Miniprotein binders against p81326. Designs and how they scored, part 139

Target 1, 226 residues: p81326
Amino acid sequence: MLHFGGFIMEINHISKILEKEREEYIRNKVEEYLKQGFSKDDAVNKANQSWRTYIGHRIQDVIYNLLKKFLKDSGLKVTTDKALNNRNLPEELDKVKRLIAINYGEYLFLPDADVIVYKVENNDIKIIAIISVKNSFRERRFETTYWKLKLKESPVTSHIKVFLATPDKDNEISYKCPNGKPKKMRIILEYELDGIYFLKEDFEETEKAKHFGKIVEDIIEISKKL
Below, E stands for the ipSAE of ESMFold2; O stands for the ipSAE of OpenDDE; V2 stands for 0.75 times the mean of E and O plus 0.25 times the DockQ between their complexes.

## First folded at step 15 (miniprotein)

Design X39 (at its last look DockQ between E and O 0.81; V2 from the best seeds 0.00; counts 0 for: pae E 3.4 > 1.5)
Fold by ESMFold2, look of step 15:
Structure X39 (fold): chain B 226 residues (1-226), chain A 101 residues (1-101)
Amino acid sequence: as target 1 above (226 residues)
Amino acid sequence: GPEEILEEAEKLLEEAYKLIREARELAEKGDPESLEKALKLLEKAIELLRKAIEKIQKALDQGVPEELRKKLERAFILAEWMLEFAEWLLEYIKERLEKQK
């Protein structure tokens, strides 16, 4: 019998499909950077950084389009950091941007908010959740938890759920205690965040660590409580 | 009747799921022959999904008992997820094949 959970496993392979491009992408980017005068070691490092950005944006676009489609009939709207960084924002998006900003005294900064879910109710905008998309944890491994902690500090933003969506290709956070040894990064991310949604089949599922396909149901349920 | 429509739609979804799984596995191999085969499988899967979605929508528009309505809505949501993935993978494969030639 076909069910939602069975199919969701196919979507978990998006990163693996895209990963087949990596070798050629890196080769082409290294050639490009060498022509700009970088050393081979620098060109390789820059190419790997470019790949991480590229693959992250590809996954973010998929997540954005899926959420936009499946949340539409529940009265929920979706936007992205790209849309919020446009110079001439529509009034609605300008309000969304201001509602997720974190106060540093004289300065306001946006958290890591790749995809943002919000609703409009009685002429007010309510931010439901932000989703950070990470393909790799080599850099800024706890940045998402930092933003969750900052959002918790104010009653204006403390309700905002912070989710992480990841293929976790290198199995950096898939299990709490692989081989009996606590994995600090998984434990801290799961403890501090409101949820981790894996775009892969093989991970330790918990109340907060789930297959990506559960994210729509979770967001809808949360929105009803706000 | 609406129960038969649900059974027909679920059959179409099962067939489409099999095609999508095969296409995904072929896309992971990445060679041109595998990509061409995956493209054909996805075109068939998309056709089946459109048919299933139309059947489900018409049944829901006619009004049905609550238990059947829940099952039809679940099938509709699943079909929409499958269609989005299949369409994404189809466009991805087309892009890769264009670059390889």
Scores: ipSAE 0.325, ipTM 0.664, lowest interface PAE 3.4, mean pLDDT 85
Fold by OpenDDE base, look of step 15:
Structure X39 (fold): chain B 226 residues (1-226), chain A 101 residues (1-101)
Amino acid sequence: as target 1 above (226 residues)
Amino acid sequence: GPEEILEEAEKLLEEAYKLIREARELAEKGDPESLEKALKLLEKAIELLRKAIEKIQKALDQGVPEELRKKLERAFILAEWMLEFAEWLLEYIKERLEKQK
């Protein structure tokens, strides 16, 4: 009998497969920036920055599509912060936007939300979870934590679960205390967030730190309690 | 009966999994020949998965004991995961092949 656990490990290769484009991408971008008049060093740096953004978006898209498919089967809906950045939103998405907005006094801002999971019951929208997708933690290490804390400050948003999905390419948060030294980022993220889901095999599993294959089940379970 | 359908579906899933794994390994090599081979394997895997899903759905629609229902639902979820991954990888490979032309 094919065990779910066996196949789900194939998902761990998504990041690795996407990374195969890196060399070609960098080469092309370097050439582009050189033509724009940048120095070789500047062109390389800019190309690397561009790659990080590019690969991040690609991973986000894959995860979004996976979640969209599986959650749809459970009657749940998904959207993104980008989809909400429109002047003319359908009523449903306009409500979603309002229900995730964070109050800064004179202004309302949206949290970074790569994936927003919600349900519609009797024309009422309930936000279930926000999933942040991070390929690496080189930049904005605690951004997701910030948004979680901000969401907790309002009774309107305090129930929203915030999850992190990552392949953790650089093994920055895979273990709490590798070599006896605490990894500050892992400890803080696990403490503050509702869950971390890894698209990899080699990580320290805990109640909050799980393989990405568990995320759909967890979201569905949460949705039933709301 | 529904039990036989489950068994058949599981066999299809097992075969599809083997194809997906091989296709993934080929895709990781990244050369055009490997990518073309991977594409063919994935097309076959997707066909098997769709067949498995159809069989499982048919069994679920017939009304089955709770124990069997749970098994079918698990198989269904697995099949859907496999299908999504295979379709993603297929599209990725197609894009790569187009860029290399």
Scores: ipSAE 0.543, ipTM 0.806, lowest interface PAE 0.9, mean pLDDT 91
ESMFold2 (binder alone), look of step 15: mean pLDDT 88; pTM 0.874

Design X40 (at its last look DockQ between E and O 0.84; V2 from the best seeds 0.63)
Fold by OpenDDE base, look of step 15:
Structure X40 (fold): chain B 226 residues (1-226), chain A 101 residues (1-101)
Amino acid sequence: as target 1 above (226 residues)
Amino acid sequence: GPEEILEEAEKLMEEAYKLIREARELAEKGDPESLEKALKLLEKAIELLRKAIEKIQKALDQGVPEELRKKLERAFILAEWLLEFAEWLLEYIKERLERQK
């Protein structure tokens, strides 16, 4: 019996593999910033910030492509907030954009939505889920939670599931109470979000905290209930 | 029969997995020789997985009992996951090799 665990576990190494570029990337960026006239300390800081952005996008792209591939056969579609940042959107994407927009009175803004999963039935669009991808939680720790709460405030968006996908490389949210001490971030994220999906093996599994390999099944199941 | 096809597919998947694991370990070393070797392993693994997927699909198309169908569908999903990873890793390695030139 093929152990589900072994084959899917290879995706746990994606983050690790991508991180191998860090040293070279940092070196090159430091040199670039030095040439721009920054101090050594400033150049290093800027390079590190640039790396965080860069590696974050790369992981997002991988997750996007995975979801796109595995959801396609179920008739589900995926897009990104970036794809929605266009003045001339196809009708379908324009509808998607409107259906995830959050009302701030005079303005509508989009939540951070690294991946948006939706279905089209009889020319009607139903938003199923938003997946936020986080490589690390050093910055904007509760940003995804904020957007979840905002989406819940409107009957138009309250049904949208919000998931977090992360390798959690720094073990910030992998366990609820390591050594008897509560990890505030894990507890809050798990409470507020509809699910957390880990691209790693070593984490505390719960009803809401699962391995990333389960995300496709969960999304498909949700889609059938909408 | 379909059960035999599943068994064959599982064997192919197991072999592919071993190759992918080795390729990954080589890719982690990052030297050009290791990367080139990893590419060859991944190409073979991808071929095996495609063959496994084809076998599974063929079995599913023949009409099978529900219990066997579930097993085949599970195997199919696992094979697709492994294939996606292998293809990603292959592309990643190619990109790295190009940057090193």
Scores: ipSAE 0.528, ipTM 0.779, lowest interface PAE 1.1, mean pLDDT 91
Fold by ESMFold2, look of step 15:
Structure X40 (fold): chain B 226 residues (1-226), chain A 101 residues (1-101)
Amino acid sequence: as target 1 above (226 residues)
Amino acid sequence: GPEEILEEAEKLMEEAYKLIREARELAEKGDPESLEKALKLLEKAIELLRKAIEKIQKALDQGVPEELRKKLERAFILAEWLLEFAEWLLEYIKERLERQK
């Protein structure tokens, strides 16, 4: 018999493998910033920020490739915020961009959407889900919930599911009530978002908080209702 | 028949899984010799997974009883998840070896 958990759980190791490079990455970046003339304190701060961006993008790429691979036979397409920020977009991607953009009076901005899942029916585009990817929660803890709330303000975007995918490296949101005390960050994220998908084994599973291996099934199910 | 094909695919997948775990442990050591060994293990694991996926797809194309179809579809999904991780780790190891020149 196949060991379902073991096979899918291998993806949980990606963050751990990458984290072994952290000290060397930061040391090299500090040296680079010092050569550019930054103070020691500024170089360290910049190097740590660079690391968070780097590891986040590495995990995002895995998630993007998985979703693209597994959703293609269900008629679902996948793109990224990076792809949508190109100025000369194909008509299809230009429509995707416009369907998630938020109006702030005379300004128009995209939400922080790392990975976007959509479908095309009769040349009409329906946005299914937006997935935010975070390795840890030291900064921008609730930006994903802000974007969910903004998307809910319009009937045109209120159907869009907003998910968080995370290894939760520092165990910041893995449990609702660790030591009997509510963890505000977990409680608020789970309440406001449509789902949290963990790339780890040790977390408190709920209706909205699941292992990342469930995300493909959930997206396909949602797409059938739209 | 299709049941035998599923059993063969599952054996390939289990062997690939063992190779991938060994390769991951070697990659964590990070020295060039361990990375070269891990690369060879992953190449073999990917070969085994591709064979398993091909066998599963052929069995599904034959039209099988619903109970067996569910088992084959589950196996296909598991093999594809593991293949994606193996391909990612292989690319990661190649990047590490390139940095070590």
Scores: ipSAE 0.592, ipTM 0.798, lowest interface PAE 1.4, mean pLDDT 87
ESMFold2 (binder alone), look of step 15: mean pLDDT 88; pTM 0.889

Design X41 (at its last look DockQ between E and O 0.86; V2 from the best seeds 0.00; counts 0 for: pae E 2.8 > 1.5)
Fold by OpenDDE base, look of step 15:
Structure X41 (fold): chain B 226 residues (1-226), chain A 101 residues (1-101)
Amino acid sequence: as target 1 above (226 residues)
Amino acid sequence: GPEEILEEAEKLMEEAYKLIREARELAEKGDPESLEKALKLLEKAIELLRKAIEKIQKALDQGVPEELRKKLERAFFLAEWLLEFAEWLLEYIKERLERQK
């Protein structure tokens, strides 16, 4: 009997593999920024920021492709906020964009939505879930929570599930109370979000905190209730 | 029968998994020789997984009891999952090798 755990766990190594390029990437970027006239300290800081963006996108792409592949047979569709940032959108994506927009009075803004899962039924779009992908939580720790709360404020968007997917490479949210001390960020994120999905083995599993391999099943189940 | 097909598919998947693990470990070393070896292993693993998926799909198409269907669907899911990873890793290694030239 094929162990569910063994095959799915290979995804846990993606972050580790990608991180192997960090030193080379940083070195090259530092050199580039020095040539542009930045100070050494500024060049290093900019290089580190560039790396965070770069690796973040790489992980997002992997997760996007996985979800797109595994949700296709269930009739579910996947897009990204980036794909919605076009002036000329197909009708379907224009509807998706409008259905995730948050009202700020005179303005509508989109939440950070690395991955958007939706279904089309009888020409109607139903948004199922937004997945935020984070490699690390050094910056904007509660950004995903903010968007979840904002989405809850409208009957148009209140049903949308918001999930976090992360390798949590720095073990910032892997455990609730390591060494008896509560991890504020883990507790808040788990409380406010609909689920946290880890691309790693070493984490405290709960009803809302699961391995990333469970996200497909969970999304499909949610989609059946909408 | 469909049960035998499942068993064969599972064997292919297990073999592919071993190759993928080895390829991953080689990829982590990052030297050109290791990367080239990893590519070959991944190509073989991908072939095995595609074969497994084809077998599973064939069994599913024959109409099977619900219990066996669930097992086949699970195997299918796992095979596709492993295939996605292997293809990702393959592409990643190719990109790295190109950058080193």
Scores: ipSAE 0.643, ipTM 0.832, lowest interface PAE 1.0, mean pLDDT 92
Fold by ESMFold2, look of step 15:
Structure X41 (fold): chain B 226 residues (1-226), chain A 101 residues (1-101)
Amino acid sequence: as target 1 above (226 residues)
Amino acid sequence: GPEEILEEAEKLMEEAYKLIREARELAEKGDPESLEKALKLLEKAIELLRKAIEKIQKALDQGVPEELRKKLERAFFLAEWLLEFAEWLLEYIKERLERQK
């Protein structure tokens, strides 16, 4: 009969599906940048950066649509960093933006929040969770933990759960002690964040490191306690 | 009765799951012939899942014992999850095929 793990785990293959178009994508982008007058080295670097942005955006869109679909009947709303950067913000989203902003003296900056989950009660907004989506950890390895620590500094944002969602295609954080040696990145990310949700099957599962399919029920449970 | 409806829905979901796995494997190949085959498998899988969801919802609307209700709700969640993945993959394949024309 039905095996919940099998059905819900099919989403874990998104990165593999997208990776098959990588060679063609990069080849076409290099050609495009060369026509714009960039050197070969610059065109290659820009094409690879473009690919990383593209695949990350595709994974983020899937996560956004899943959360929006499955959280709506629980009274939870979902938005994105892109929506919050719009010049014409509705009042509701302007409040969401202000509720996650971090003060740096003369400046206010948004944390790197790819997907934001919140609820509205009596015209009051409560931020539930921020999900950071990372396809790989080649650059900006601990940026998500920095933002969690900044959010913890204020009583108005300290309740916000910060999650990482990742396919971790290069196995950079899949295990705590691969080959018997502690993996600093996995250990620190798991310690500092509220959860890591893997978009793949092969990883070391813990209380905080889970299959992505569990994220919906976890968010709903958190929202009931806030 | 409602238990037979659940069993029928689960069979539809299992068949759809097999089609989705096959379609995903074909999409990983990426050639136009494989993508066209995957597209057809996904259309069939989506049809099966929508039928399963309708059967589950109709059984839930009848008002069932709590134990059976929990089973139906869990099946409904799984069918919806699998449907979302299938719909995403279908649209991705359509975009890939259009670029290759």
Scores: ipSAE 0.412, ipTM 0.698, lowest interface PAE 2.8, mean pLDDT 86
ESMFold2 (binder alone), look of step 15: mean pLDDT 88; pTM 0.888

Design X42 (at its last look DockQ between E and O 0.65; V2 from the best seeds 0.00; counts 0 for: pae E 1.8 > 1.5)
Fold by ESMFold2, look of step 15:
Structure X42 (fold): chain B 226 residues (1-226), chain A 101 residues (1-101)
Amino acid sequence: as target 1 above (226 residues)
Amino acid sequence: GPEEILEEAEKLMEEAYKLIREARELAEKGDPESLEKALKLLEKAIELLRKAIEKIQKALDQGVPEELRKKLERAFILAQWLLEFAEWLLDYIKERLERQK
């Protein structure tokens, strides 16, 4: 167990606590969609999708606020993709946005970067890490690795660490070789990303796959090398 | 001395941890009575954790041998993680109770 004095890392329970709302949330959303004229089947599908978005945002908010609080005294700043999507950005955030944007010819897109950690040094901005938050891996299973690979293509962004934070509620990536067979998703994610941080107790810990409680220490250590 | 302060802080943290775990289990039940009980437990746990953090910081300010400093710093980190969870759960429970009005 990863805790001091017999403590369990209680933040690992956030997904489970929020999951208790699921049944009521789905029921209310189905009724809402039925009133809008959707069929029962469509309403159920839309309600389930709405739930996955909702719970994901709730977990992202916890991670954002935790990192903002714990990194403040190390001179590190934290923002989110939501904040960067505002049309009237302060100069500092506009620079952050441009420093992580990926160029596709005539188009610029932000990577899947739910939380961004950066520092300001002599009026210059250095991006330290981006953290993608996923509750489960039903869709877009390797999107985070795609963004890491794209960031590696430019000398401006190749230093940026890309982390995944996840409760992994369906046990999709918790072990490298469950039942003796390599789990492709876990193997590839761990190989390509700079770290995976689990918000759960039951997973295979490695040099890159850690309890979420280690993320603050790791980010601070990385920031000192930049 | 600093070792006595660490022992006192760890006692406060262990008590707070038990209160937080009980509050979490009550919050998972979700009924208003359980949520109200969980609020009280969390308010007590937060008080204990803030006291523990204050004691640890005071001991670190005194200057200590490296081995004791590592123990104090570890305890400080654990107490802050527990405090952040307790405060999140407190706000969550307040939100749930407000929704039930």
Scores: ipSAE 0.544, ipTM 0.781, lowest interface PAE 1.8, mean pLDDT 87
Fold by OpenDDE base, look of step 15:
Structure X42 (fold): chain B 226 residues (1-226), chain A 101 residues (1-101)
Amino acid sequence: as target 1 above (226 residues)
Amino acid sequence: GPEEILEEAEKLMEEAYKLIREARELAEKGDPESLEKALKLLEKAIELLRKAIEKIQKALDQGVPEELRKKLERAFILAQWLLEFAEWLLDYIKERLERQK
């Protein structure tokens, strides 16, 4: 019997593999910023910030492509907030955009949505899930939680599941109470979100905290109930 | 029968997994020779996985008991995950090799 663990675990190495480009990337960016007239310290800081953004996007792209491919076979569609940030949207995407928009009175804003999963039935669009992809939690630790809470405030969006996908490279949310000390971020994220999916092996598994390999199955199951 | 097909598919998947693991380890070294070797391993692994997926799909199409169906579906999903990783890694390595030229 093929153990689920061995084959899917290879995806855990994606982040590690991508991180190998860091040294070269940083070196090149430092040189670029020095040429722009920044101090050495400023150049290093800017390069590190640029790297965090860069690696974050790369991981997001990988996850997006994985989900897109796996969910396609189930008749589910995926898009991104970036794709929705266009003046001329196809009708389908325009509807998706409207169905995830959060009301701020005079304004509608989109939640941060690295991946948006939806289905089309009889020309009706149903939003199934939003997946936030985080490589690290150094910045905007509870941003995903904020958006989940905002989505819950409207009957239009309250059904939308919000998931977090992360390699959690710094072990910030892998365990709830390591060494007897509660990890606030893990506890809050798990409580507020509909699920956390880890692209790693070493984490505390719970009903809501699972390996990323389970995300497709979970999304498909949710889609059947809508 | 479908059970035999599943067994064959699982064997293909296991072999592919070994190749992918080796390819990954080589890719982690990052030198051109290791990367080129990794590409060859991945190409073979992808071929094996495609064959496994085809076998599984064929078995599913024949109508099977529920218990066997569940096993086949599980194997199918696992094969797809492994294939996606292998293809990603292949593309990544190709990109790295191009940047080194």
Scores: ipSAE 0.588, ipTM 0.804, lowest interface PAE 1.0, mean pLDDT 91
ESMFold2 (binder alone), look of step 15: mean pLDDT 88; pTM 0.890

Design X43 (at its last look DockQ between E and O 0.58; V2 from the best seeds 0.00; counts 0 for: pae E 4.0 > 1.5)
Fold by OpenDDE base, look of step 15:
Structure X43 (fold): chain B 226 residues (1-226), chain A 101 residues (1-101)
Amino acid sequence: as target 1 above (226 residues)
Amino acid sequence: GPEEILEEAEKLMEEAYKLIREARELAEKGDPESLEKALKLLEKAIELLRKAIEKIQKALDQGVPEELRKKLERAFFLAYWLLEFAEWLLDYIKERLERQK
């Protein structure tokens, strides 16, 4: 019997593979910032910040591409919030945009949605899930939770599943009660979100906290119930 | 029969997985020689996975008992997952090699 855990473990190394570019990236950015007139300390700090942003985007892109390819075979479609920010959208994407929009009275705004999964049936679009990809939780710890709660407030969007995918490099949410102390962030995220998917092995597994390899199966299962 | 096909597919997947793991480890080294070797391993792994997928699909198309169907569907999922990862890693390595020239 094929062990699911063994075959999907390679996803855990994506971050590690990408991190190999860090030294070169930092060196180049430091040089760039020095040329711009920043001090050495400022240049290093800015370079590190730039790297965090850069690596976060790259991880997001990898996950997006993997999901897009895999879900395509299941007849599901994938897009991003960035793709929806265009002025001239195809009809299909314009509908997707409208179906995930959050009402703020006079304005409609989109939730942060790194990945949006939807299906088209009989010319009707059904939004299945939004996946937020976080490399670290240093910034905006509960942003994904906010969007989940906002989506839940409308009957139009309340059915949309919101998932978090993370390597959790710094072990911020990998365990609920390490050393007997509750991790507030893990508990809240797990409670409020529909699922947390880890791109690592060392985490406390629960009904909602799973390995990232389960996300495709879960999305497909949800799609069948809609 | 379909059970034999599943077994054959699983063997192909296991072999592919070993190659992917080795390729990943080589890719982590990052030197041109290791990267080139990793590419060759990944190409072979991709071929094996495509064969596995074809076998699984063939078995599913024959009509199988529900229990076996579930096993085949699981194998199908895993095979595609490995394939997508291998293709991603292949592309990534190619890009790195191009940047080093």
Scores: ipSAE 0.294, ipTM 0.644, lowest interface PAE 1.7, mean pLDDT 89
Fold by ESMFold2, look of step 15:
Structure X43 (fold): chain B 226 residues (1-226), chain A 101 residues (1-101)
Amino acid sequence: as target 1 above (226 residues)
Amino acid sequence: GPEEILEEAEKLMEEAYKLIREARELAEKGDPESLEKALKLLEKAIELLRKAIEKIQKALDQGVPEELRKKLERAFFLAYWLLEFAEWLLDYIKERLERQK
């Protein structure tokens, strides 16, 4: 009756749905960058990057809203790096921001965390997990692993689980050894991250590489141990 | 009982899934007539999914054996997944139709 893979695969069509708007979006964005003083070549490159970011944000919106709705019944709260970058944060979100920020001496930066899951206990905040949502791996191959390694450096952040959620449409990380050859990107991502959750059916499932449908159960179980 | 409730919810979800697929294909075409048809299909799909979610929630609230609980939780996740995608697509279509005015 229910086809889990078929239902979850609809997210993979977001870029196709939005393709009708690409030319207009890029044209408008180039004009915006030219007005900011960029050269034509730089404006075009920035506009194309902006389009890829825009597509990625639409996928992130769906995942964020799903997690927020489903996890709140379990007492878990969800926010985003966009919300944390706003000025004039509510006190609760300001605490979340401080708990995930990385100290670089005189500078304080947020990790690249699309979605953040946390809970509040006795007026204290515990960060449960950070979920990076990637549509493709051309531009952010190992950025998620860098942030996991940085979070491991401190006892106050070392407990934070770092997950990757991806449709992996181009099969860049779906298998460890496609055609008998080790796929470096899949092997390193699976080794370093706490989990990879695929928004598709066709991939090599392991203890850390799972269907996206498992992510809610896994987050809830982790929160009970903390 | 809860198993009958799950079966009914799954039928609603399957119907909604068909409507969402049709709406997605129409949205990809992008002409105003296709977008208006897709909007109506999505409104119906959302209605069906909200009914399914309500039924699943009620069954989960009754307390059920472990194996049935897992099935209900999986259906709940899938129903919310479809609902969020359908609502996103509906908002996108409304935005596109508004810009064409």
Scores: ipSAE 0.270, ipTM 0.621, lowest interface PAE 4.0, mean pLDDT 83
ESMFold2 (binder alone), look of step 15: mean pLDDT 88; pTM 0.882

